# Designs tried in a protein design chat: VH-VL binders against o27280. Part 362

Target 1, 266 residues: o27280
Amino acid sequence: MDSMNVPEVLEIKRIVEESESVKTFIFSWDFRREVRPGQFVMVWDFRDEKPMSVSLIDPVRSEIGISIRRVGEFTDRVHGLSEGDLLGIRGPYGRGFELMGRDILLVGGGIGMAPLAALADEATARGMRVDALVAARTADELLFLDRLEAAGVNISTCTDDGSCGFKGFAHERLLTLEENHDMAAVCGPEPMMFQVMRILDERDVPAQLSLERYMKCAVGICGQCCLDDTGFRVCAEGPVFWSQELSRVREFGRYRRDPAGRRVPW
Short names: E, the ipSAE of ESMFold2; O, the ipSAE of OpenDDE; V2, 0.75 times the mean of E and O plus 0.25 times the DockQ between their complexes.

## First folded at step 15 (VH-VL)

Design ia5 (framework fv_acasunlimab; at its last look DockQ between E and O 0.76; V2 from the best seeds 0.00; counts 0 for: pae E 2.4 > 2)
Fold by ESMFold2-Fast, scan of step 15:
Structure ia5 (fold): chain C 266 residues (1-266), chain A 118 residues (1-118), chain B 108 residues (1-108)
Amino acid sequence: as target 1 above (266 residues)
Amino acid sequence: EVQLLEPGGGLVQPGGSLRLSCEASGFTFSKYWMSWVRQAPGKGLEWVSTISTGGKSTFYADSVRGRFTISRDSSKNTLFLQMSSLRAEDTAVYYCAKWYIGRAFDIWGQGTLVTVSS
Amino acid sequence: SYVLTQPPSVSVAPGQTARITCGGNNIGSESVHWYQQKPGQAPVLVVYYDSERPSGLPERFSGSNSGNTATLTISRVEAGDEADYYCQVYDDSSDHYVFGGGTKLTVL
């Protein structure tokens, strides 16, 4: 069982510059270890290990992609790597997205579009109609538009500053969308996800949301990352949760916890 | 109290029709996908049909497709199964069931016996 | 078509541990749910999402799911646990719910 959890040293096959702050690192992958959209891997640079969502799953080419936003020392080091360099990868871990119905709405904010891009590929391959609302602070931070278009996804965009598409937040744009969906999947900053979840709930659309902060819980021990009101039974599994599971969580969209377990505002 | 009540059912001749109903109380019916699951005497559980929250998407087991129609009326908190062209093999206890996370069923009706005489 | 395979019966003495299996191709990547059905009654959800228990269910009920086999485990079995048990998954390629054939647990 420990051997299944040992990092495999993989060569960076290709690097795609998604934006000034985001790169996708592509690796050859042995699909005897199944990977599903919504799952993550632990990326090891031989100094530190961090969880990263899988953004590309391509069994035909035997490749996976991992999209990484530059936010600190670890990600700065990884962004400095080149094709041919090595990284340790272990996993996959966590619950993936679960599909149901004939159509799906994807709502992604910033780097949250990474796991949703992989989901879009699976949903379109399954024959679902896919609508994506892609949100970012500025046009330069909108991710995966070309991939989504190539997959046949119907795309709507919004930016906080109005530099591309609708001017405003994701939830404000969602209010102008009239399509009725069998389900939705949401990934982005928690405050955005909370507002989107509220609207989808009012529309009676079941939704799944991916919470980055629960990725560490999926590789840790049970009980360490308990949700406030839902408690012990949900905390061992993530990062993907159904909206029904999150509707009872006081901290969702309101505050987070530091390494000592203390509440800090978003 | 959270419950699903099934006041339909009965005896019907082969080729006949019957409508089952399932009345929900104690939860917000409109927010959940709903299903019908049946069980022939002495046999296992068999999924029959599912309907999305808005009623626009419906799904059927191959054995009932074209003969059964699932529908819902959220203003009445009621799920329906219209059964037509009934066959002896449709004889079963029919349960309505509410969607739960992971695509499980957490609440089941008491079951309604439908007997198709040959 | 996706098929779930369960043994038709399992016998256990009171106080022992019963294990009921549910076989399916790569079922470890699916969410498996388990139902208990007593004679003349509707099914009752006893384990969902592979290993989670609904409120009010005894801690004696647990589940696991890995590879090609999901397992419902009932420890310290009591006479009242005698029932039929069904596993269930959702086949998202067809939007069909799939049930196993059921396992009759006999407490001797």
Scores: ipSAE 0.833, ipTM 0.917, lowest interface PAE 0.7, mean pLDDT 88
Fold by ESMFold2, look of step 16:
Order: C-alpha cells, then structure tokens, then sequence
Structure ia5 (fold): chain C 266 residues (1-266), chain A 118 residues (1-118), chain B 108 residues (1-108)
C-alpha cells in the first residue's frame, strides 16, 4: 500500500440547498491538492463512506463543494448535518473530464449535473462556447440552472413530466439540438447516457461519460469498481471515460452490480 | 490495415507554397481530430496544427500561424496542410497523426519530407 | 509557452530497467503520453494517460507522473528498445500540443 489514504476530517463551512433533495456541502480546501471536474471524493460520516462528485472547484475562495442527493440512509444522515459539523473527505480520485476545442455540449441528468456544473465553470473561464442540456424527472429536480446561466452557458431543459422545457427524455431532446460541437460531456442515469452516447457517435461528436460503480478503496486495489469485459477500474481508469473506451463494455447501459456482485438491470 | 499516407512532399523555394495531403484508410476518418506534426532533420517532434472532427475549430503552433492552413475533406478521407511563405526553418518530415483517447496520437503516417532551399 | 524537458540520452544494459524522465512545471496535473521512434520510422504511442498501454504493447512499458516529473519505465530492456522517446502533453491554456525534446535510449 502506497501512502495511507485516510479521510481528512473537515468542517462543513456552508450548505447550499439546491433542491428539496439535493444539498451542496462546501469545505475549505488547499488547492495544492489539485481537483479536476469529474473527479470524486469519498465522504465519510464516521459510520459509512460513499463516493460523491465534486460540483464546485473555487481556488479563489479556497473552497470545494460536494453535491449530495438524499436517496438512502447514508445521504439522509448527511443531509441532517449543519454548518460546523464534521465530515471525513479523502481524495480526489479518478480521471476527470478533459476539455478540447471551442464548443462543448454538456448533457446532465439529475445529480449528474453536479460534475458538469464544475466543468462548465472551467470551460467558460477558458472562453469556450458551452451548451447544456439539463434533464430531470420534474422541474423541481433541475439543478444548477441559475449558476449555469450566470456563467454564460446556453441552457436547454427537459423533464419527464413536461413541467419545464421539453417533455421527454434527454436523448429525445438531443435529437432536436445542434449537431456541431467539438466534444461532449455526459453524466446522469446510465440508461440516459447510453442513449445519448449512441446519438453523439452518429453525429461524430467525441464524448466523455462519467460512470458510477460500487467502490471500497477508491485507489484501484480492491477491484470492486471493475467493469465487465475490460478490467477498467472506475475509480482509477475512470470515472470519466471516452465513448470509444465504453464501446467495449458490454454492461454499459444494460446492468450494474450491487455490493454483493449481483447483476441488477438499470 | 489502418493507415495514414502522406503522398508527395517536395522541394520548394523560400517564400514558396506547397500543399500536403494525408489519406486515411481502415478507420472512420470523420470521427477523429487530426493533426500535423513535423520533425526537422536531426531534431525532435514539433506539433504544427490540429483540426476538429467537423473542421469547425483549427489550431496552429505560433511558428506557423498565418502561413499554414489545415483543412479536411471527409468525403475523401483526406487531411490537408496548405503551406505558404515557406522558410528554410520549415524543412522537416511532416507527419499526419490521428487523435486518440486523452489527446494522444495513436496512428501516424510514414511522413513526407519538405525541403525549403534555393 | 509550456516546456517539457527530457535528458538527451540514457544508456542501459540489456535486461535492466530504463527510466526516461520528462520534466515540467506541475506536470503531475497533466496527462502525459509517450512515443517511441526508431531511426527512419514514424513515432509509435507506447504509453498514454501517464501509465496506460495501447492494446498489444508489451507490459514491459509503464509510466508514472507526479509533482514535476513524469517517467517512462521500460523493464527487461531489449536491443529492439533502442529508439528516441518523446513525452507529450496538451496545454489547455493555449490549446497546443507540446512535445519534449526527446531522449535517445542506448542499449549497451
């Protein structure tokens, strides 16, 4: 084992309520530990530890933000915390998004917009034209719209129930959007990402997609985050992959594995 | 089977012009960014220019900006480099290279020699 | 303009391990790619993303990247490994590809 990688205990500096189900927890951060959009951290609540995406990278204020959707017991406990409370954080880990060219498309579903919001900030700061397709089940679940607009991002929305923007799935909305981007970045429910990837490939738009898998070590030792048929470790070779790499992954868009290793359909 | 072929190079006078081509086969040309990289005799690799998949974005090294123009024709699977105002310092083997994951280049042509001399 | 620095040459005995360095300011935050070029031939990608190998490349080729130094490591060096080796990054601020000056590996 190289360098013991234990959680650093950090104080919650601020909490931003992004929606009824999503909060962003902001911490002071020493940016000698570099952080890139698409990387993740392991969040430890002194009982359990889960991977979470970094949604805010602010070297000027020396802050990072971690957006957490309340979806189960761990996230319920974390959502019950207040400013001044403590969490353990280790990382960052994984391969982040890489920017290329002058024109990028972001496609985010639900909490998947979290790492894309960080990427949008970086892309606009470099003078890129940024289009974002922000998808959710309902209008209440559309994330980061004000932040994206303030950054100069061109936003399209879609909701499953039609309560905001296009009524339907992200890939259906994508068919009606411009096809001329230099690259795309995609994060959200894996079935959505599979359909979006297929369309982007037909359009000859290189895409990077962020996957989620079960993790224990986060440094590539335990093998729990491996993808079938490739041996890619999501925590080490990912979580961000190029669509070219994912074309060899049979499980992508088809199923996932629970902590016991059983196949579960998406 | 996967190939990049740079037919012809040549001798050209200082101040002259030359157009290089790179013909791709064995892969779907339209899906990849393409670049030119050159190597002066006895020297290292020097990036020259890059073009995006749709040709929308083009990028140039400072040493060639304003003198060289990169373009592509997906119907012919061909990458081009239009060189003008050539100088002796442009004498090099010119490679075309295919973009790969992580902004690397996985497939290179055999190169074509451009000599700028009177 | 971002600069990558490589030693001009490295010599190693057959069967030993060669290490070729690529220096750059904060290069550990970049993705580093490595190319092998034999005399009169085109470059060949041997490592990308710091440490990943293209399909079909020998496991003898590996890489690492931290701080201000990336390293290409070739274990069990063979005579056929004699070549020039180049590191490369992409500089996001300029949208330029940057190559190191190259290192000649000699197998004695």
Amino acid sequence: as target 1 above (266 residues)
Amino acid sequence: EVQLLEPGGGLVQPGGSLRLSCEASGFTFSKYWMSWVRQAPGKGLEWVSTISTGGKSTFYADSVRGRFTISRDSSKNTLFLQMSSLRAEDTAVYYCAKWYIGRAFDIWGQGTLVTVSS
Amino acid sequence: SYVLTQPPSVSVAPGQTARITCGGNNIGSESVHWYQQKPGQAPVLVVYYDSERPSGLPERFSGSNSGNTATLTISRVEAGDEADYYCQVYDDSSDHYVFGGGTKLTVL
Scores: ipSAE 0.618, ipTM 0.833, lowest interface PAE 2.4, mean pLDDT 89
Fold by OpenDDE, look of step 16:
Structure ia5 (fold): chain C 266 residues (1-266), chain A 118 residues (1-118), chain B 108 residues (1-108)
Amino acid sequence: as target 1 above (266 residues)
Amino acid sequence: EVQLLEPGGGLVQPGGSLRLSCEASGFTFSKYWMSWVRQAPGKGLEWVSTISTGGKSTFYADSVRGRFTISRDSSKNTLFLQMSSLRAEDTAVYYCAKWYIGRAFDIWGQGTLVTVSS
Amino acid sequence: SYVLTQPPSVSVAPGQTARITCGGNNIGSESVHWYQQKPGQAPVLVVYYDSERPSGLPERFSGSNSGNTATLTISRVEAGDEADYYCQVYDDSSDHYVFGGGTKLTVL
């Protein structure tokens, strides 16, 4: 099967409610079609199509999971679906995370934890030591804590309102942690990622960061997800970038393009 | 100028030991994983060892595991390869290489010849 | 162990296009890097992540990767392109950096 062009209509096998606003939709998956944490798929509800990160990769059960946050009309429709309903899935696309070393740090904010949860599973399966800093606005927005804990991940939580763990932002919590890791993977609000990247750089920790941009084609043709100055396409050269690559991207942490191509500040 | 210099090669007898050094300049050495890659005379490239930025993690090719030790000194911008129990098949030009991204090497030293012979 | 297979040699006339292949089981799912090595010199990175070029490399150098074959393409070949070329991947299962056997490019 050509994953680049053909959506496959799949039945929702089960739905996991991760939070009030986030659900994970699980599908049967043929793993002859490889998928990596950090890659995304295009989800089609037969009306619209949106890119979503893969949050679960289970070769044993032959399943993948896609975690979707309810944020608009498309996601509202998807959240209204039930087990047994159908969705179109095409992909996976993009560059996923690479694992280096034996001790890794994951820093995730909100729905950004989705790809990192999948990465955590892979890292743990490889026998790596995994520390995860999980950030959210409030305690009820913290994602995948039970799953991460069950996997043996060392979890540190951070909430804006202090309702759970450290009161403050992820980069502030990170400053209180002294241990350095072999590498870090980061995903969440771009301002968060920007600050986290700076700290990791100062600590000489190689870092990968997953960007979110408006994507239409997912195959590097439409240009909607192009990053200024570099010409990087988030769907093709990303969404996972090394910090060294993002250091060249002027818009990173500052602004993004809306569907009309206008600059929208973060 | 970005460069890596390997001055430590030489002739050694089988079973002997040798320590290679690689001095980095022109870039922030502490920010990059470092590796050794060797090339036997007239042969291809063979990865030998890699070390993380902080030196916490080290990796070795099966062919050298237990005999070679990679280390680094950030204060001296220097990478090391301690070789022991050297064999004839260890004869090669040894390159130190800088990690770029995605497990690629963007900067290489000029290489230093290690000859293991009786 | 993961194995990368390259042709021992490729010949091309000046101005023509050289294609150097690197075969590996499902290599299309791996990130392939390419190095150029001229006689008596250290290797030089010419392509990384299948198709990206390091700064300073001419556009004549390009790469692709799909299925079981990665390809380094050198267009408008020059005499100075004569060298050995090596493909390289990282094998996650063994934690090894793996190089191909190398291809000698001869410019006729």
Scores: ipSAE 0.918, ipTM 0.949, lowest interface PAE 0.5, mean pLDDT 95
ESMFold2 (binder alone), look of step 16: mean pLDDT 92; pTM 0.943

Design ia50 (framework fv_acasunlimab)
Fold by ESMFold2-Fast, scan of step 15:
Structure ia50 (fold): chain C 266 residues (1-266), chain A 118 residues (1-118), chain B 108 residues (1-108)
Amino acid sequence: as target 1 above (266 residues)
Amino acid sequence: EVQLLEPGGGLVQPGGSLRLSCEASGFTFSRYWMSWVRQAPGKGLEWVSTISTGGKSTFYADSVRGRFTISRDSSKNTLFLQMSSLRAEDTAVYYCAKWYIGRAFDYWGQGTLVTVSS
Amino acid sequence: SYVLTQPPSVSVAPGQTARITCGGNNIGSESVHWYQQKPGQAPVLVVYYDSERPSGLPERFSGSNSGNTATLTISRVEAGDEADYYCQVYDDSSDHYVFGGGTKLTVL
């Protein structure tokens, strides 16, 4: 049996409260099993199993972190756990982010900053200059600002309501930033990612985007994990895609699919 | 149809200079990182140099650093490699190559032979 | 500097399966790409992202990558598969493209 496909029961070593709705659960990890930023794990509460992006990768302390937003029954139960409690973890799965160049722009919306925080750590450790545009609906939903600052990241913020930083959407803030980067990484709500991708494409900045909405199963058997025109399965071939791949997909940023596979507008 | 055309090659004396060019067609040249890869007679592939979009960042193999300069002109869909202080060991077929997802190369030029001898 | 190791040659009979290995420290965590080069021709991408195949390439070409070894597998080998094969990764710690030394596939 492949140990990556069998859940390991791990003790919650530490819990960090990132906001009223987001917690990061930290576990000891054996790094003989490699983990890259942008990959995800399946989190099992002994009743249901859900995919969660890895938000902290710390080989020095031998720890990984998983950031979880409270949005439903599963996440409510997990948020009710304490340090010392147990969760099943299997993985990692999926393609991680790939770095190239001397500088990188990170554009994150809400919980989408979670995988980008792990990427920021790796990029800074490699000696890259890191600029982050952190976007949310309100100031209370901006995540990882202290961690990014501690890592030496140059931070810009924006909120829809103007409660912190630029008042407006991520793509509107990005238009006021003229700096060219060797690459970019984007994670957040799909409409935001689509608008950001268009701007980066026009600026000739190659970008990777993390597309979490299709992460229903780790094996890639779910039909809803497929993208138009290419047949990509997010849990098997994603969740990270290059913008060049997503530019060929009509569905990206325009519509999604219901349980029957029918198109539904965003 | 995607093509990378490398017109000409050359014979040059040790210590001399030569500029290679690679003309791109069939894709939006300005949106891709571009590279030069060489192959000495009877030897394997060796990466030489890479340039980011817009020409902002350049990278070189240790063997050519300080002697070769990669550049691009996106308005003309052309990649360049300016070679100076040429040595006999620079004798090789030089290929331009287009970036592909995963940091692979999906398209290669036909190759330009550079011979450095007296 | 990251190093990729390939056997210098592999010989196979027509219709058999050829396996060409590419060794590298923890290469299973890298994206490995494979190129075919025939005499006097430019290299051609035959496998990318460890196991993906470019459009128009035969299904006989496949790849795997785990631990310290990536493998290019060519099933039902044909005379036209005789070529040099190169593996390649990107070393993002140095921003260098790294090629293996190449493997000459001979179809007898």
Scores: ipSAE 0.823, ipTM 0.913, lowest interface PAE 0.8, mean pLDDT 88

Design ia6 (framework fv_acasunlimab; at its last look DockQ between E and O 0.79; V2 from the best seeds 0.80)
Fold by OpenDDE, look of step 16:
Structure ia6 (fold): chain C 266 residues (1-266), chain A 118 residues (1-118), chain B 108 residues (1-108)
Amino acid sequence: as target 1 above (266 residues)
Amino acid sequence: EVQLLEPGGGLVQPGGSLRLSCEASGFTFSRYWMSWVRQAPGKGLEWVSTISTGGKSTFYADSVRGRFTISRDSSKNTLFLQMSSLRAEDTAVYYCAKWYIGRAFDIWGQGTLVTVSS
Amino acid sequence: SYVLTQPPSVSVAPGQTARITCGGNNIGSESVHWYQQKPGQAPVLVVYYDSERPSGLPERFSGSNSGNTATLTISRVEAGDEADYYCQVYDESSDHYVFGGGTKLTVL
């Protein structure tokens, strides 16, 4: 009997303040339950449950980390927790990133860097060369820079306001970079991912992109995370998709479904 | 029509060399990783080699490492396999295969027979 | 090296369901792909990522993967389904594509 679908009550071992709005919560983890970068867990605060990407995978310390951005009532409550407090965790779920080749490009925006940070750790551990383009609105919202640097990742930054690195968006910075990689992994605001994907396709770089959608069940049953035309379930067939798959998804980069199932623009 | 054509097979003596080619058409060749898979007569499929889109990264089965070289020419939509120090156990139909997603192969050539015999 | 184990042969009557297994250590954590190969022809991808079908493949073909066994299921088997079937994974530890030994499906 697989206990993957049963929430486990876990104690918060540590909290890392990544930025003003982002905290990483670290838990003890039994690695008999495999977890891959790009997969997500359902976090339960005993009132509500939300999907969160795994941002740290540490088999040596037997720990995982979940990075959470403060964006609403649920995350406000979670951000109010302290070390030693309890959360329910179930999972992991979904399709994670696959590593191909020896040189990879990571493109992340905001909290989208969470799963990519985990991927970076795995890639560097495997001896891969990792370039990371880290994007944010402002310098203080750039995530995991010290961690990535410590891992030996070659970092390029861009900010909307120019407060750090390249002034502009991730896809604009990407256009200034000439090197092609064996593969790319992308996660962030969907409009960003859409533009980045186009550039990568033109450059013949295979790309994986992690989508964010409203997910209720996480097991492909409720259908609330279904993508139009294809029927892809972000929780089951994703959240990581290949660019070839997303090219078939009409809504990608254009709109998403809200909890009521209505189309809402990005 | 999407297709892969593999000319270049034939009879070669042990210790000899042979260069296979695979010409792609009907899809953007430069956008996909490419592989060689072989099948000895009456046997199963065996992966031989893979090359990235830009050709920067190459991978080889242990059985052929150091003897085979995979390469590609995007301007000609052609994949190559340079085989050297050929052995009798290298006798097989060699398929070129297109990467799809998740390390699957969605397009295969019809294969070319390589026979290594004295 | 990672090893995939398939039964050498499976027989099924027309209209019945064929199940071809692929065994591997913790294969349920791997992405399994399946290929059909008819005599004298190149392999054809029939299932990828455990259970997804390429465009053009009939719904009769399905796949599952859990624990130590992946399974290709062919429902309402037709004479034209007679072929060799191969499972395949990618072994990240060795950077090898690994094929099963193949299963000959005979339609009685």
Scores: ipSAE 0.914, ipTM 0.948, lowest interface PAE 0.5, mean pLDDT 95
Fold by ESMFold2, look of step 16:
Structure ia6 (fold): chain C 266 residues (1-266), chain A 118 residues (1-118), chain B 108 residues (1-108)
Amino acid sequence: as target 1 above (266 residues)
Amino acid sequence: EVQLLEPGGGLVQPGGSLRLSCEASGFTFSRYWMSWVRQAPGKGLEWVSTISTGGKSTFYADSVRGRFTISRDSSKNTLFLQMSSLRAEDTAVYYCAKWYIGRAFDIWGQGTLVTVSS
Amino acid sequence: SYVLTQPPSVSVAPGQTARITCGGNNIGSESVHWYQQKPGQAPVLVVYYDSERPSGLPERFSGSNSGNTATLTISRVEAGDEADYYCQVYDESSDHYVFGGGTKLTVL
């Protein structure tokens, strides 16, 4: 079996506490296995395996960072680990974000800012102008603000509870922002992404959106990550899709699938 | 029916000017980046220029930069290429092409011949 | 800028498999698209994102991309497949589209 399907056991080199609920785990990485922003890895704690976004891509130091939100038993166990502990990593998988044009709008909700932080680094390094709308439920959950500012990103914030920036949802804040970007990249809760996609479509801004779906094989064979009407496999044709691709998918923004393949509301 | 139609080719002297048009129908023109791609007789495809959806950003091949100007008019569903300081090597069939996902082109016009000769 | 290299020609017998290569430095990290062009006609997109088929294209058309080589594969070649084939990428550093030089497929 190739390395794509077999985890490589890696030592946790550093842990960065991004918030009370989010940690970034940094590993040495051989960049002959290229990683693009928006791709994911499968993280194996020797008991269970979950897809996680890459948030730091540093070929100079030969490092990647994987940001993990504590939300359940698996992520609780991983958050309990220390530097020097081991995790299995297989990947990267999926289609990452593609850059085009002279400016880009990023719209991220919660942990969805992780792949967008990696994209922002790449975009600014290429000389693009980057605007970012960073959304969370509370101020304490706004991620990567210092990193984005240091990269020269123009940041707007919103929080559901109003504790930082605009009080309200990301799509409501977006209506008050500049309308004319060459492209956009969106990652976060699927209901948020659906509403943001509709606004961007009306503004004629080409957008790429990163979807989360249940994954089993991560290479497109098992069919567990498929979207309803298109047959798109999130692990192979995504997780990043252009809004053009998603406009034909009725499940987008409406429901998700559990491990058994059953429809579950967001 | 989705179409791109390129009227406006013709014969021009070296150093002359010509404006190409590409009329779009059957899709929402304003939503797509648009490009010009040319093909000299008996030769391969050569990208010429690209314009973003709002006309905000434009890009040119090195061979035409400073001589050609791409523009668009969404109210007329029309893409333009203003060519000046034309040279014999600009002789080609000029296609307009519609952006597609992955930064490909899915819809092409049938092309219009531009001949630059004395 | 980025350069794509294609063989000038490939010949195959009907019913055989044609493989048309597109070489480029680390092209496996690019999204590669393929176009078919018959004489006197505009190009037609036949593969995008390395291996995706546009709707209406037969399963006989497929693609792969790894390392320094992308490949368009046409299985069970028919006389109607005789055409020029171009690969294309987008160079993010310049925002330029780049085409290969083209490959003439001859069906014997």
Scores: ipSAE 0.690, ipTM 0.862, lowest interface PAE 1.7, mean pLDDT 88
Fold by ESMFold2-Fast, scan of step 15:
Structure ia6 (fold): chain C 266 residues (1-266), chain A 118 residues (1-118), chain B 108 residues (1-108)
Amino acid sequence: as target 1 above (266 residues)
Amino acid sequence: EVQLLEPGGGLVQPGGSLRLSCEASGFTFSRYWMSWVRQAPGKGLEWVSTISTGGKSTFYADSVRGRFTISRDSSKNTLFLQMSSLRAEDTAVYYCAKWYIGRAFDIWGQGTLVTVSS
Amino acid sequence: SYVLTQPPSVSVAPGQTARITCGGNNIGSESVHWYQQKPGQAPVLVVYYDSERPSGLPERFSGSNSGNTATLTISRVEAGDEADYYCQVYDESSDHYVFGGGTKLTVL
């Protein structure tokens, strides 16, 4: 976390098209403000501010990258920007991923591969063996395969429709993969993460999971947030949690809450 | 009751060997990384060794590497530290400790005194 | 090898606030944990993840971590708080647990 909560206005240095719906926006960054994989920044387009995970951390080039999926008005506006345009950035915020051991399994679904791509870079630089299970609805929605391959990551894919790799869901593919990892990191849709977590718990693999939907709470925008029965205040502690923390949360993977606090099934 | 019990320890001559054990109860032992931490008389805490849940990854402080071997038997809920080529400077109280979130230690054994002298 | 620096001793009067520091390069990017150890006893976790407190511990114990310094704060100090306190991080570059040298808290 930063000592100041004022957005810095930064020029978009480079834009990478990751897929039809995902772009990575690259900015020069002063690494006197440290950034770790799993942390997020608040992106301000001078109208609205939204939390976005950091997907690239490059101290050598003094750059960070923020990968954004086009899903609504704010993201549509940001996707319409060009190199040289300005955005406000503040942060980083939240707990980052914590590494331990000699090998790690990454399980990412859709845009959830964005923070895991940054983690893959750190893990490989640390000398860990990295296995990544990259999941998406279709082949054209698989993200960061080239970056992961360039980093020396062992890649497995699955798509719901079978257009690339294993046909099926991430947890179904995971059941066919090697069981021995020192740790795992998971990011994607909550139903996927819940199923993956159950398998990793059964295999005695300690895992960290990133709950991107709660990043907004971590900066105090939603100070009343908590994860159901545990009284666990995700806004203070997220977005990255150990599986031991999430296994006590009744809400995780089962339902979400609307603005009125009512349960909404996945 | 969640606890770690260390029934080992003792007096050993320089160059000798000793095996410490730590018996876990009240939690699912197989799910946690485990460590040994020691404390020489009047000194601070010093990490000694760590073992992953599956036992395939082990880590050692430079001062004990090549002389100590950490192992676990999840069917017996027991953590071991095999110490060989013991030196006077290995004299310490040895604690086993259970991994906690953030890579902390939440549960500690009561400590076992190992004295290396003639 | 990563090094954590603690003052060897801190003295405080009963009812006052004690602050014990733990210095480390960019320690604000690490998760810092704190242990209390009384003579002849095993260490007890009193603060984890920089500022979180285990169930059953007094609210008088709190922590912070930013930049190059983490701090354990004990408010309204009681005689029973007299102990050695250790900070601890995990060094990811080596897979080593690192402890500070310890601080002896004396309540006068």
Scores: ipSAE 0.839, ipTM 0.921, lowest interface PAE 0.7, mean pLDDT 88
ESMFold2 (binder alone), look of step 16: mean pLDDT 92; pTM 0.942

